# Ledger of designs, part 237: VH-VL binders against q9umr5

Target 1, 268 residues: q9umr5
Amino acid sequence: SYKPVIVVHGLFDSSYSFRHLLEYINETHPGTVVTVLDLFDGRESLRPLWEQVQGFREAVVPIMAKAPQGVHLICYSQGGLVCRALLSVMDDHNVDSFISLSSPQMGQYGDTDYLKWLFPTSMRSNLYRICYSPWGQEFSICNYWHDPHHDDLYLNASSFLALINGERDHPNATVWRKNFLRVGHLVLIGGPDDGVITPWQSSFFGFYDANETVLEMEEQLVYLRDSFGLKTLLARGAIVRCPMAGISHTAWHSNRTLYETCIEPWLS
Short names: E, the ipSAE of ESMFold2; O, the ipSAE of OpenDDE; V2, 0.75 times the mean of E and O plus 0.25 times the DockQ between their complexes.

## First folded at step 8 (VH-VL)

Design qg34 (framework fv_nofazinlimab; at its last look DockQ between E and O 0.59; V2 from the best seeds 0.79)
Fold by OpenDDE, look of step 10:
Structure qg34 (fold): chain C 268 residues (1-268), chain A 123 residues (1-123), chain B 112 residues (1-112)
Amino acid sequence: as target 1 above (268 residues)
Amino acid sequence: QVQLVQSGAEVKKPGSSVKVSCKASGGTFSNYYISWVRQAPGQGLEYLGYIIPEYGTANYNEKFKGRVTITADKSTSTAYMELSSLRSEDTAVYYCARGSKWFSSTPYYMDVWGQGTMVTVSS
Amino acid sequence: DVVMTQSPLSLPVTLGQPASISCRSSQSLVRSDGNTYLYWFQQRPGQSPRRLIYKVSNRDSGVPDRFSGSGSGTDFTLKISRVEAEDVGVYYCMQGTYWPPTFGQGTKLEIK
């Protein structure tokens, strides 16, 4: 039998977005129990990510308990960060494949439709004034806002991304790293035509330097320091990169070619 | 200098399949996009799809989905384009072209082209 | 799919004279990252296409400076300041902003 699949949605998303994914899984892996978690849907996805992590944790614990052989996680967009944090705080998770589906794993720094909607008078260059405030950190988008020009503010004010990355010292860093390393495989999916994740390489733990040059995962401090286990995972062959062009952000979970190439192989 | 060398001309019957190869030399292969483009006689250019040999990830123009398969062999620095269920309208010169590194940009970069492979579909 | 429309389709030119090719897209080619993925290709008779210009106005290495690309949004132009005999061929614009990439019809440049 196939391991259960747990799906976590993204910002302003709902379970309906994954109807095609469910269909694909059912067709290719019949009998798979797929659970799309309908938590923090729509506007509720703006709630602090740590709150979301707690909610999703409560939902996944019983599922994991019933699946002693393990489960797979498919986490889309913002959900990918939620899942990474989830795996960091859970010392007893049994996740075989963690599929990060076009997630801003290294953060977001770009003007998007979402940003314009939430902050119509603000550009990305000024968002640090809002996001790195205490009230800004009450919004999920700000929890993974990563301004490369204000690294000091990011490191000190980011209450989520900087912590799960181990970029800011905290008492749980070692334990979180240990927990995250329990994952069997980390599957990173993303591509240049996404249009939302900025830079799109963030889905592969790439990100801007101070000159807005995109550096690869292996050039990031979090990797070099192995602050949350990326270097270790790579060394043991547990990181899978699956880049694909021609996929828009809202199509990652509904594209058949993408599913067959980047998702399906890791559901067995 | 990077070069792409394609396989020779093909003559096929309707309903059959053709597989064209594209071998890269003079540079790195696996981390770059390889795109396929065709050109019917006296016509313009049409994009078929691409592959990233390093990961084997390919995507296709929807117009050709179900009939085109793009693969690659990293060990030989060779990309392949297979087109099935051939019809007369598939008669064209097929080109491979190298795009950017996958991490840098897009498959549409296409700065280096193969010499082309003529595929003729006739009864 | 995005439609690319070139004009003219046939371009007879006297040696040494300038040439201009227009390319229009059915929608804006500006991406969210601020880049415009418009390319120009040259195809000489019996040869493979060759990229001349990338991202509207950047010349590839080895491309003579008599070639220049310009434009924004939906309207783009390739200019040849002084046409030479070696410039005979078909020129294509291509958009890479939207999947799938699409080409113009081509402009056949001939010497009068």
Scores: ipSAE 0.921, ipTM 0.950, lowest interface PAE 0.5, mean pLDDT 95
Fold by ESMFold2-Fast, scan of step 8:
Structure qg34 (fold): chain C 268 residues (1-268), chain A 123 residues (1-123), chain B 112 residues (1-112)
Amino acid sequence: as target 1 above (268 residues)
Amino acid sequence: QVQLVQSGAEVKKPGSSVKVSCKASGGTFSNYYISWVRQAPGQGLEYLGYIIPEYGTANYNEKFKGRVTITADKSTSTAYMELSSLRSEDTAVYYCARGSKWFSSTPYYMDVWGQGTMVTVSS
Amino acid sequence: DVVMTQSPLSLPVTLGQPASISCRSSQSLVRSDGNTYLYWFQQRPGQSPRRLIYKVSNRDSGVPDRFSGSGSGTDFTLKISRVEAEDVGVYYCMQGTYWPPTFGQGTKLEIK
């Protein structure tokens, strides 16, 4: 028997996007109970991330309670940030593998078609004016906008990412760290051909410095300070890196090679 | 400086498979993309796929998916490219080439190339 | 797949004269990070390809300054300011912005 799998979708996404993933899981791990959460679908994915975390928390509690041996999370794109917060705010989660599919774990800073759709006249260089306002923080995409040229504004105004990364102090930081550290495996998946997540290395906790040079996880202050447990998890052998070139943003959940290489080994 | 040394020429029959090796000398190769590119006689370059030895992650050009398998052995610093169900059209020089470190940028930097391995498919 | 088109395919040139090779891509090669992943390779007769230029205009170590790359978006050029005998060979452009990486069909540079 296999542990149940909970799937959390991304920006402008729905459960239909995961039909191939479910097929792959059924082929390799027949009998697995897979629940694709259909909360915050489509335009509702723009709701503030803390609101989404609350809704997903209510949905996962009964699933986790019914699976004493543990569950696995597969969290795609923006959904990976929801799952990051979920693991921190839940005092009794029983997650074994947290599989992060191309999620901007250190934030997003890039000109993409999704941004042009939402803010047609904006460029990455001036989006901080909108995102770091109180109004902008009511949109999920702004909750993880991380402009490396305005790091002071990001640290002060980000209502979500700066807090869950421990980049800004929060009264619950110690408890959030303790809760997150209960995860069995943190499986990080991403790659250079994603085309949406910028820098793509954000999926591995890498990010731009002020000169737009990408620094790896081990060079980040959040890692060095062990703010939410990354250094402890790495030392424990609990962080898995699975980079794959050749996968576009909308294909992470529907590529058989990716599934067999990066996801399948961590489902049991 | 790193050098890539490939195995010797092969002559194969249609329907068989071939496995070409690429050994890195002068440093480790584990954290780099090791790409495979082929060149049919008198024709241009065609990308087959890559591997990142440290993680065992490989991906392939869709044209060859199902016929090509790229593997690596970190203990011997050797990458392998196996091509199955060979046809006469697979006759080509096969090159391995080192790209960037997996974290840095695209895998397609290809600054160091092996000497090439001639694979001839004939009946 | 991204199609890379080179012109001319055959380039006879007189020693000491300039040479220019064009490369066009079927779509913009600017990645979401703002970089353009266009490369130029040289293949001398009987040898493996050698990288000359990376990211449009950057020369690799050991490449003479008579080689220069330029361009943006979909149109790119490799220029040789004064052709030497050792420059004979086939030149390929390559894009690395989109999977799979694709090459132009090659330009054979030969002495008239």
Scores: ipSAE 0.817, ipTM 0.906, lowest interface PAE 0.9, mean pLDDT 92
Fold by ESMFold2, look of step 10:
Structure qg34 (fold): chain C 268 residues (1-268), chain A 123 residues (1-123), chain B 112 residues (1-112)
Amino acid sequence: as target 1 above (268 residues)
Amino acid sequence: QVQLVQSGAEVKKPGSSVKVSCKASGGTFSNYYISWVRQAPGQGLEYLGYIIPEYGTANYNEKFKGRVTITADKSTSTAYMELSSLRSEDTAVYYCARGSKWFSSTPYYMDVWGQGTMVTVSS
Amino acid sequence: DVVMTQSPLSLPVTLGQPASISCRSSQSLVRSDGNTYLYWFQQRPGQSPRRLIYKVSNRDSGVPDRFSGSGSGTDFTLKISRVEAEDVGVYYCMQGTYWPPTFGQGTKLEIK
C-alpha cells in the first residue's frame, strides 16, 4: 500500500551504499517496492550530469508507468541534482515526495578529499579555471561547481546548474518550471557536519554571496524571481526542511534517527 | 536579549532519572540549536546534545546515547533534557545554551547560557 | 572525538601583566570551506560560561580588545595583553568542526 521508492546515488557511489536505508524502509513500511538505480556507479558518476539524467530518465519511466498513484524519489548528494533535473525534463513524472539527501542544490565551492584526489594541486579558489572550460564541463563535479567570486564565468560556462536553476536563458525554462512544480513535496535534508557539501546550506538552496556570507533560500535571486518554482512550492506548503547536525556525508543513508525523523514521514 | 531560565536543583538516587527544563524569554528559540552541556564539580565542560525546536531534530553525544533524551515545546519556548540510569559520576551542573541558528556558518557557537541546574546523585 | 588539550591548566598572573593560553587539537580543525571552527569561552567564578572568540581570532561583541586569539590547523592561542581583576576565571577552548563539539580541560586564571 506504500508508493514505490526510487533511489539515486551520488558521486563515487553505488547501490550497496543504501543497504541500511533499504533495511529501514523494509522494517517500517513492509511491502514497499524500492529500486536503487544501478547506473553511473563509481567513476561513471563523473560523466556529464546531462548524460546521467538521460540514463536515469530511461530507467525511471517504466517504474513510474507501473505506479499510476505515484512514486517517491530519495536522491543522495550529486544524485539530488540529477533528480531535480529529471523532475524538470519529464512532463509525465508522477513523483509525490522528492527527498533531497544532502545534495548541493545551489552548487559546490569547497576543498574536499574528492577534489584533492582529482586535482591535488588545485584549491577551491582556482578550480574555476578548469571547471569553466568546455573540457571541465565534461566532468559532473564541474557541472555544479559554483564559484561565488567568478559568477560571470559560472553563468556563461555552466552547462547544467545555471540552466536547471533558471539563471541563464534557454527555450525550455517555462516547461521545466511547470514540470518541476508537479512534485507533491520537496524534502530538504542536510546539516553542518556533512563535511563535503560546501556550503552545507546548499542542501537547503542556500549559498554564498560574493563575500562568502551564506544567504538562505528566501534571499536567493532564483527564489525571489521564482525561476524554477521554489517560491511557489514554499507558498504551497510543499517544502519541508529537516536539518540535522552530527551526520557526516557518508552517513546520511545509514542513520536510523535521520531516517525516522526526516525520511519515513514522506514515504506514504 | 534572550534569557534562558532553568529548573531548580535536584538530588537523585543512582538508577533514577532527572528531567531539567530550560525556558526562553525575550528572544527567538525555535530555529536555534538548543544545546545541553554539563560540568562536574571542579571539572571541565562536556557537550551532551541538542535539539532544533522548529524541526524537532535532535542528536546526542555517543557517550550518552540511550540515556539522554532532549525535547522541546515550541508553544512554551521550553527545552527539556532527561538523563536516565543515573550514576554518581553524573553529579554535575547541567546548562542549556542557545547555540547558532540551524543554518549558521558558525556552528555550535553558544551565545546565551542558562544559569545551570545542579544535579546531585548520591545514595 | 577530537581531543582538545589546553596548557597551562593553572595560570597565576600578576595584575597588569600579559597572559597566554595554548590549545591544541588532535587533528586539523579546517573545514572544506577554509574556515577553522575554534572558539574560546570564559567562565568567571560562580557564573555560566560566556563567549569570547569565534573562528580563531574574531572577538565577540562586548569583549575587550585586550583579548586576542590566533593560531591555525591544530595549534591555537588566547592572549590577554594586560590582565585585570575581572579576568579571573576558567578559560575553555572548544572545537566546532567535528561532531560532537569538544572542549579543552580549562585553564584557571588567578591573580597572584
Scores: ipSAE 0.799, ipTM 0.895, lowest interface PAE 1.1, mean pLDDT 92
ESMFold2 (binder alone), look of step 10: mean pLDDT 90; pTM 0.931

Design qg35 (framework fv_nofazinlimab)
Fold by ESMFold2-Fast, scan of step 8:
Structure qg35 (fold): chain C 268 residues (1-268), chain A 123 residues (1-123), chain B 112 residues (1-112)
Amino acid sequence: as target 1 above (268 residues)
Amino acid sequence: QVQLVQSGAEVKKPGSSVKVSCKASGGTFSNYYISWVRQAPGQGLEYLGYIIPEYGTANYNEKFKGRVTITADKSTSTAYMELSSLRSEDTAVYYCARGSKWFESTPYYMDVWGQGTMVTVSS
Amino acid sequence: DVVMTQSPLSLPVTLGQPASISCRSSQSLVRSDGNTYLYWFQQRPGQSPRRLIYKVSNRDSGVPDRFSGSGSGTDFTLKISRVEAEDVGVYYCMQGTYWPPTFGQGTKLEIK
């Protein structure tokens, strides 16, 4: 009897993308109840992240209630940010392992095929004009757009990432930190060959400074101030880093070596 | 300056396995990619895989998956490459090479190389 | 896998003359971060490979300024302005933009 696993997908994604992950879990942990949430699929993944958090929250409550021993979360790409917020807003979550699968935890600053599809004439240097508008904040990808050259605009305009990271004040910050710290393990997965998440180190809470030099988690103000509990979790031994080169963005959920190395050990 | 020192030459029979070591000295070990590259006599270079010792994370060129295992012992600053089910075609010089720090953007940097280990597979 | 093609494969050069090696990739080597991860290695007879150039055009410490790298996208060149006796060996280009890293077949530089 293994703890249930809840899977949250990413941008322009759906539950079908996880069929290999389900096969791997069934092979190594037979009998595990895995629920891949079929919410905000495809283009609906562009809905504002707070809207997605509310919808996923409603879906996970009954699953958690039925599993008194706890649950595991596997949250892919943008879905990792949804799960970050879920752990903060839920006073009663019973998540053991939160497995963040190549998610832009400190934000995104890079040209990708997804951005070119949405904003074909924009460059990463100009996207702040769209994303940090009220209209832009109606799109999920703009909720975690983090332009290191316009940090003042990011702090003032980001309706999601700046708040969950404690980079801008929020009346619920203390409660969100307390709730997040209830997690058993924070498993961070990512790598340099992802090709979409930019900088890829965002998956490990690293990010660009104003000169586009990537600074690691321990150098971030968010960590140093312990804004939502990263420093406390690291001191507790609850943060697991599992970097792997050789994996492209769409392959994290379908690579057996990645599964066996980074995911399997954290499913109980 | 970091130096990588590899174990000595090996002669193996087809179907056996070989384990080559690579010991780092003169710098940090655990936070870097340690890659393995081979070169058959008179031929070009071929990438096998890498390990990041700090996390024990390794990945392999698809051509060698199932036969190659790369491990590391942080206490001795030593990486190992084991190749199983050996064939005559596996006769080559095997090199370890240091990549970038895992957190940096250039994982396949390979700026420091070991001296190489000749592995001969013959019946 | 990305295929790296070098030309020429054999390069006899008169001492003191320039030498040029071409490297072509089957795909653009520009990564999402805007950088191009193209490397050049030198392997002298009986020795381990030594990196000369990283990210297309940057020379490693200790590499003589007679070596230069250039190129973009899929087309890259290593130039030696004046070949010296110590330059004898095999030269390899390598791409690190896509997994797995792949090497060109090598160019053997010999003195005539």
Scores: ipSAE 0.799, ipTM 0.899, lowest interface PAE 1.0, mean pLDDT 92

Design qg36 (framework fv_nofazinlimab)
Fold by ESMFold2-Fast, scan of step 8:
Structure qg36 (fold): chain C 268 residues (1-268), chain A 123 residues (1-123), chain B 112 residues (1-112)
Amino acid sequence: as target 1 above (268 residues)
Amino acid sequence: QVQLVQSGAEVKKPGSSVKVSCKASGGTFSNYYISWVRQAPGQGLEYLGYIIPEYGTANYNEKFKGRVTITADKSTSTAYMELSSLRSEDTAVYYCARGSKWFDHTPYYMDVWGQGTMVTVSS
Amino acid sequence: DVVMTQSPLSLPVTLGQPASISCRSSQSLVRSDGNTYLYWFQQRPGQSPRRLIYKVSNRDSGVPDRFSGSGSGTDFTLKISRVEAEDVGVYYCMQGTYWPPTFGQGTKLEIK
């Protein structure tokens, strides 16, 4: 039989977005128990990411406890960051495949319609003034805002991403790394036509330098220092890269070609 | 300096399939997008799809989805485009073109092109 | 799909004179990273397309400085300051901001 699948949604999202994904899983892996977590839906997805991590943690504990052979996580967009933190803070997780669907793993720096809805007069060049304030850090989107022109402010003010990536010190860093390394496979999915995640390479742990040149994972200090285990996972053969052009941000969970190519192989 | 060399002209009957090859030489192959574009006689350019040989990932223009399959053999630095259920409207020169590295901007940075393969569909 | 419209479709030009080709997109080509992925290609008779310009205004290596690209949003222009005999061919604009990439109809440049 197939291991249970837990799905974590993204910003301004809900379980309804995954109806096609559930159809695909049912077709290819009939009998799979899929749980789409209905926590922090819609506007509640703006709550601080550490608050979301605590809520999702409480929801996944009983599911993992009932599945001694392990579970798979499919985590979409912002949800991929929630899952990153879950894997670090849980001493006893039994996750086999962590499938990250177009998640801004190194952060976000781009002008999108979602951002304009929240902050109509803001541009990506000046959003650091809001996001790197204590007030701004009470909003999930600011928890992973990563302005490459104000890296000093990001490192000092980010209450979530800088800590989970090991870019700023934390007392629990060693334990978080040990816990994260328990994962069987880290499946990274993303692509240039996403249109929301900026740079799109953030989904593969790439990111802008100060000149907005995108450097790949292997050039990041986070990787080179092995801050939370990326270098160890890559050496173990546990990191899977599945880039696909032609997929927009809202289509990662509803495209059959993507599912068959990037997701299906990892749902043992 | 990379070069792309395509297989020779094909004449096919309606309902059959055609498989065109594109061999890369003189440069790197596996971590670049290899795109396929066609041009009907006297007409403009139309994008079919791409492959990233290193990851085996491919995607297709919805217009051709279900009929086109793009594959690659890294050991021979060769990409293939197979188009099935051929119709007279598929008569065109088919080009392969190398885009950017998968990590760069888009597959659509097509700076190196094959010489083209004429595919004629007639009975 | 994004529609790319070129004008004129036929462009007869006297040697040494300037030429200008317009390209309009059905929606803005600015991506969330701030870049505009508009390209210009040249196809000489019997040859494969050759990329001349990328990201609106950047000239490819080996492309003469007679060629220049400009524009923003939905309106783009390719200019040739002094047309030479070797410039005969069809010119295509292409957008790469949205999947699938789409091309204009082509502008045939001919010497009068």
Scores: ipSAE 0.772, ipTM 0.889, lowest interface PAE 1.2, mean pLDDT 92

Design qg37 (framework fv_nofazinlimab)
Fold by ESMFold2-Fast, scan of step 8:
Structure qg37 (fold): chain C 268 residues (1-268), chain A 123 residues (1-123), chain B 112 residues (1-112)
Amino acid sequence: as target 1 above (268 residues)
Amino acid sequence: QVQLVQSGAEVKKPGSSVKVSCKASGGTFSNYYISWVRQAPGQGLEYLGYIIPEYGTANYNEKFKGRVTITADKSTSTAYMELSSLRSEDTAVYYCARGSKWFDYTPYYMDVWGQGTMVTVSS
Amino acid sequence: DVVMTQSPLSLPVTLGQPASISCRSSQSLVRSDGNTYLYWFQQRPGQSPRRLIYKVSNRDSGVPDRFSGSGSGTDFTLKISRVEAEDVGVYYCMQGTYWPPTFGQGTKLEIK
């Protein structure tokens, strides 16, 4: 029997987005219990990420409790950050594979259609003025806005990403790290044709320096300090990188080639 | 500096398959994209797909999905492109080309090219 | 797919004179990272394509400075300031902003 799979959606998403993913799982792993969480759908996905984490936590507890052998998480886009926080705040999670599907793990900095819809007159260079205000931090997208030219403001104002990445100190950091390290596999998926996640390497814990040069995970202070366990996980052989070009942001959960290559092997 | 060397010319019957090799030397192989592009006689260039040898991840132009498979053997620094259900319009020179490092850019960066492999499909 | 249109398709040039090739895309080639992934390739008779220009205007290693690329958005140009005999061949533009990458139909440069 296969371990249950829990799916967490992204910004402006709903469970309908995953119909192809469910079809693929049913074809390759028949009998798998797949739960797509219908929380914070559509515009509700703009709610603060800590509020979303609390809601998703309450939904996953009974699912995990009924699966002593473990569960898998598939977390798409913004949902990958929700899952990062879930793994840190839950003292007793039993997640085997955490499959992060094109999620901005080090943050977002780019002029994308998402941002133009929400803030039409703002450029990426000016968005820090809105996002790093108390009002801006009430919106999920601002919780992971990471302006590489205003790192001091990001570190001070980010109520979510800077904390879960251990970039700013938090009283719970040691416990969060211990909890996160319980994960069996961290499967990172992303690619250059995503078109939304900027830089796309954020899905692999890469990010811009102050000159907008993208540095890989192993060059990040978060990794070097082992702030929440990335260096430890990599040393254990628990980090899987699965980059794929030719996939747009809304296609990660509906591309058969991607599923067979990057997701299917991790659904034992 | 990396160099790409391809296998020799092939003549195939309609309905058969062909597998072309591309061996890299003189540099790192596994963390780069290796792309495949073809050119029918007297015609322009057409992209087939790519592989990242380090991860075994490959993707294909929709036009060829189901007929093309790209693989790699890291121990021999060799990439392979297999095209099945061959038709006369598949007659072309097939090129491998190196993209960027997977982390830097895209498979389409194509700065180093193999010499090409002529595949002729005839009865 | 993004359509790439080159003009002219045939370019007879007097040796030592300048040459210019135009390339137009059916949509803007600016990617989300702010870069424009337009490339120019040269294919001499019987040879593999050779990249001359990447990201609109950056000359590749070993490419003479008489070759230059320019443009923005949907309109791009490759210029050869002084055509040499070895420049004979077909020139292709390519977009790499959108999957799958697509090529122009090619411009055949010939000595007049």
Scores: ipSAE 0.801, ipTM 0.898, lowest interface PAE 0.9, mean pLDDT 92

Design qg38 (framework fv_nofazinlimab)
Fold by ESMFold2-Fast, scan of step 8:
Structure qg38 (fold): chain C 268 residues (1-268), chain A 123 residues (1-123), chain B 112 residues (1-112)
Amino acid sequence: as target 1 above (268 residues)
Amino acid sequence: QVQLVQSGAEVKKPGSSVKVSCKASGGTFSNYYISWVRQAPGQGLEYLGYIIPEYGTANYNEKFKGRVTITADKSTSTAYMELSSLRSEDTAVYYCARGSKWFDTTPYYMDVWGQGTMVTVSS
Amino acid sequence: DVVMTQSPLSLPVTLGQPASISCRSSQSLVRSDGNTYLYWFQQRPGQSPRRLIYKVSNRDSGVPDRFSGSGSGTDFTLKISRVEAEDVGVYYCMQGTYWPPTFGQGTKLEIK
């Protein structure tokens, strides 16, 4: 009688990465129907996030329709941003727990091996020239690149993150906020030893100011303006924070301690 | 200004367990990392694990996983470290230490330390 | 686990002379945020450790300016410009970049 669980993977990832997570769920909640969405795998994870949102939307509709009592989402890394957009664009979603597993909710600004793989000569200080171009916005990683030293370019050029965060106006903003607020629980998971998500506090809606000082969610304009409902959710008691040090980026879905502490309690 | 006060020395037999307390006073407790570090006689420092009391989140050095449990009681501003299946090699001074706020700097900051608790494991 | 190696392990110093302790890590301590989480601790006989230096070169409040930290990547140094009698104790470097945090084996500073 457990609600079905839908899993959305991250950058350069696939359903195989979640084999341990499936084991843990089966041990603690036997009989749970878990669907790991096998879309935009590997290099296809670089496709524009709005394209991914459309594909994942088509896949989750029949699953949600079969579960009138609701579903849970577990969304890893960039997959958490896909799930953010799904909750906003779907006027009929029935998501209870949205479990965001080390996702860059306020964006990414860091020198990592993932960036070197795509742009071998890039530095975080110069990546804005590529990402905030029309060509760059055709890559998922650039859709959530958030350079705190070029906030004006981020606000004007980001085709995805600035819109779903309500940092730039959109005709559908009111409907997106209403849809997002239907979620039962927003479970935020992340930690300082991730090593990829930079700043790691982005997983908790914190982010750099112009001096690279990280400010908490409650100090962000998106929260203060309640642009997509964070302030309302927090007041409702619907935001859960579960920070854990000692977990690297590729281990969030395969660490038993993390699962038992941060995920298991939200899988009714 | 936060102060950490630990429970008194313990003498235990092999195979038993020990639970050491660490009480915080003079400041905010719940939003900080509370770490546990041990030091065997004449030897260096070894990290066991931590807890963030506000969220109840704890993690352990793999070397001790399965034997160490760290808990906290926010109402009494007290953290506990329990070590089971004790061996003679577990004889050490056990320290609690405060890290940064969970959101701020590195968790392993350790700017405020308890006085230490001597745990002796002997038959 | 990251291995932290200190040298020397024993450091007899004449009062008023400079002292230098080296610390080497088995891998670079630079985190993805650009910061290096290398710390230095002092432990006087019978006392708890006391943090002296954080993020390679920043002195804690109350730490005399005769203590300084430097280094980058994998090689770090703690310097005491003029050793005083109260400086006797064991000095440990610690990395906090990777889980679990690990300590050097310690350098015992004694007045000669």
Scores: ipSAE 0.811, ipTM 0.902, lowest interface PAE 0.9, mean pLDDT 92

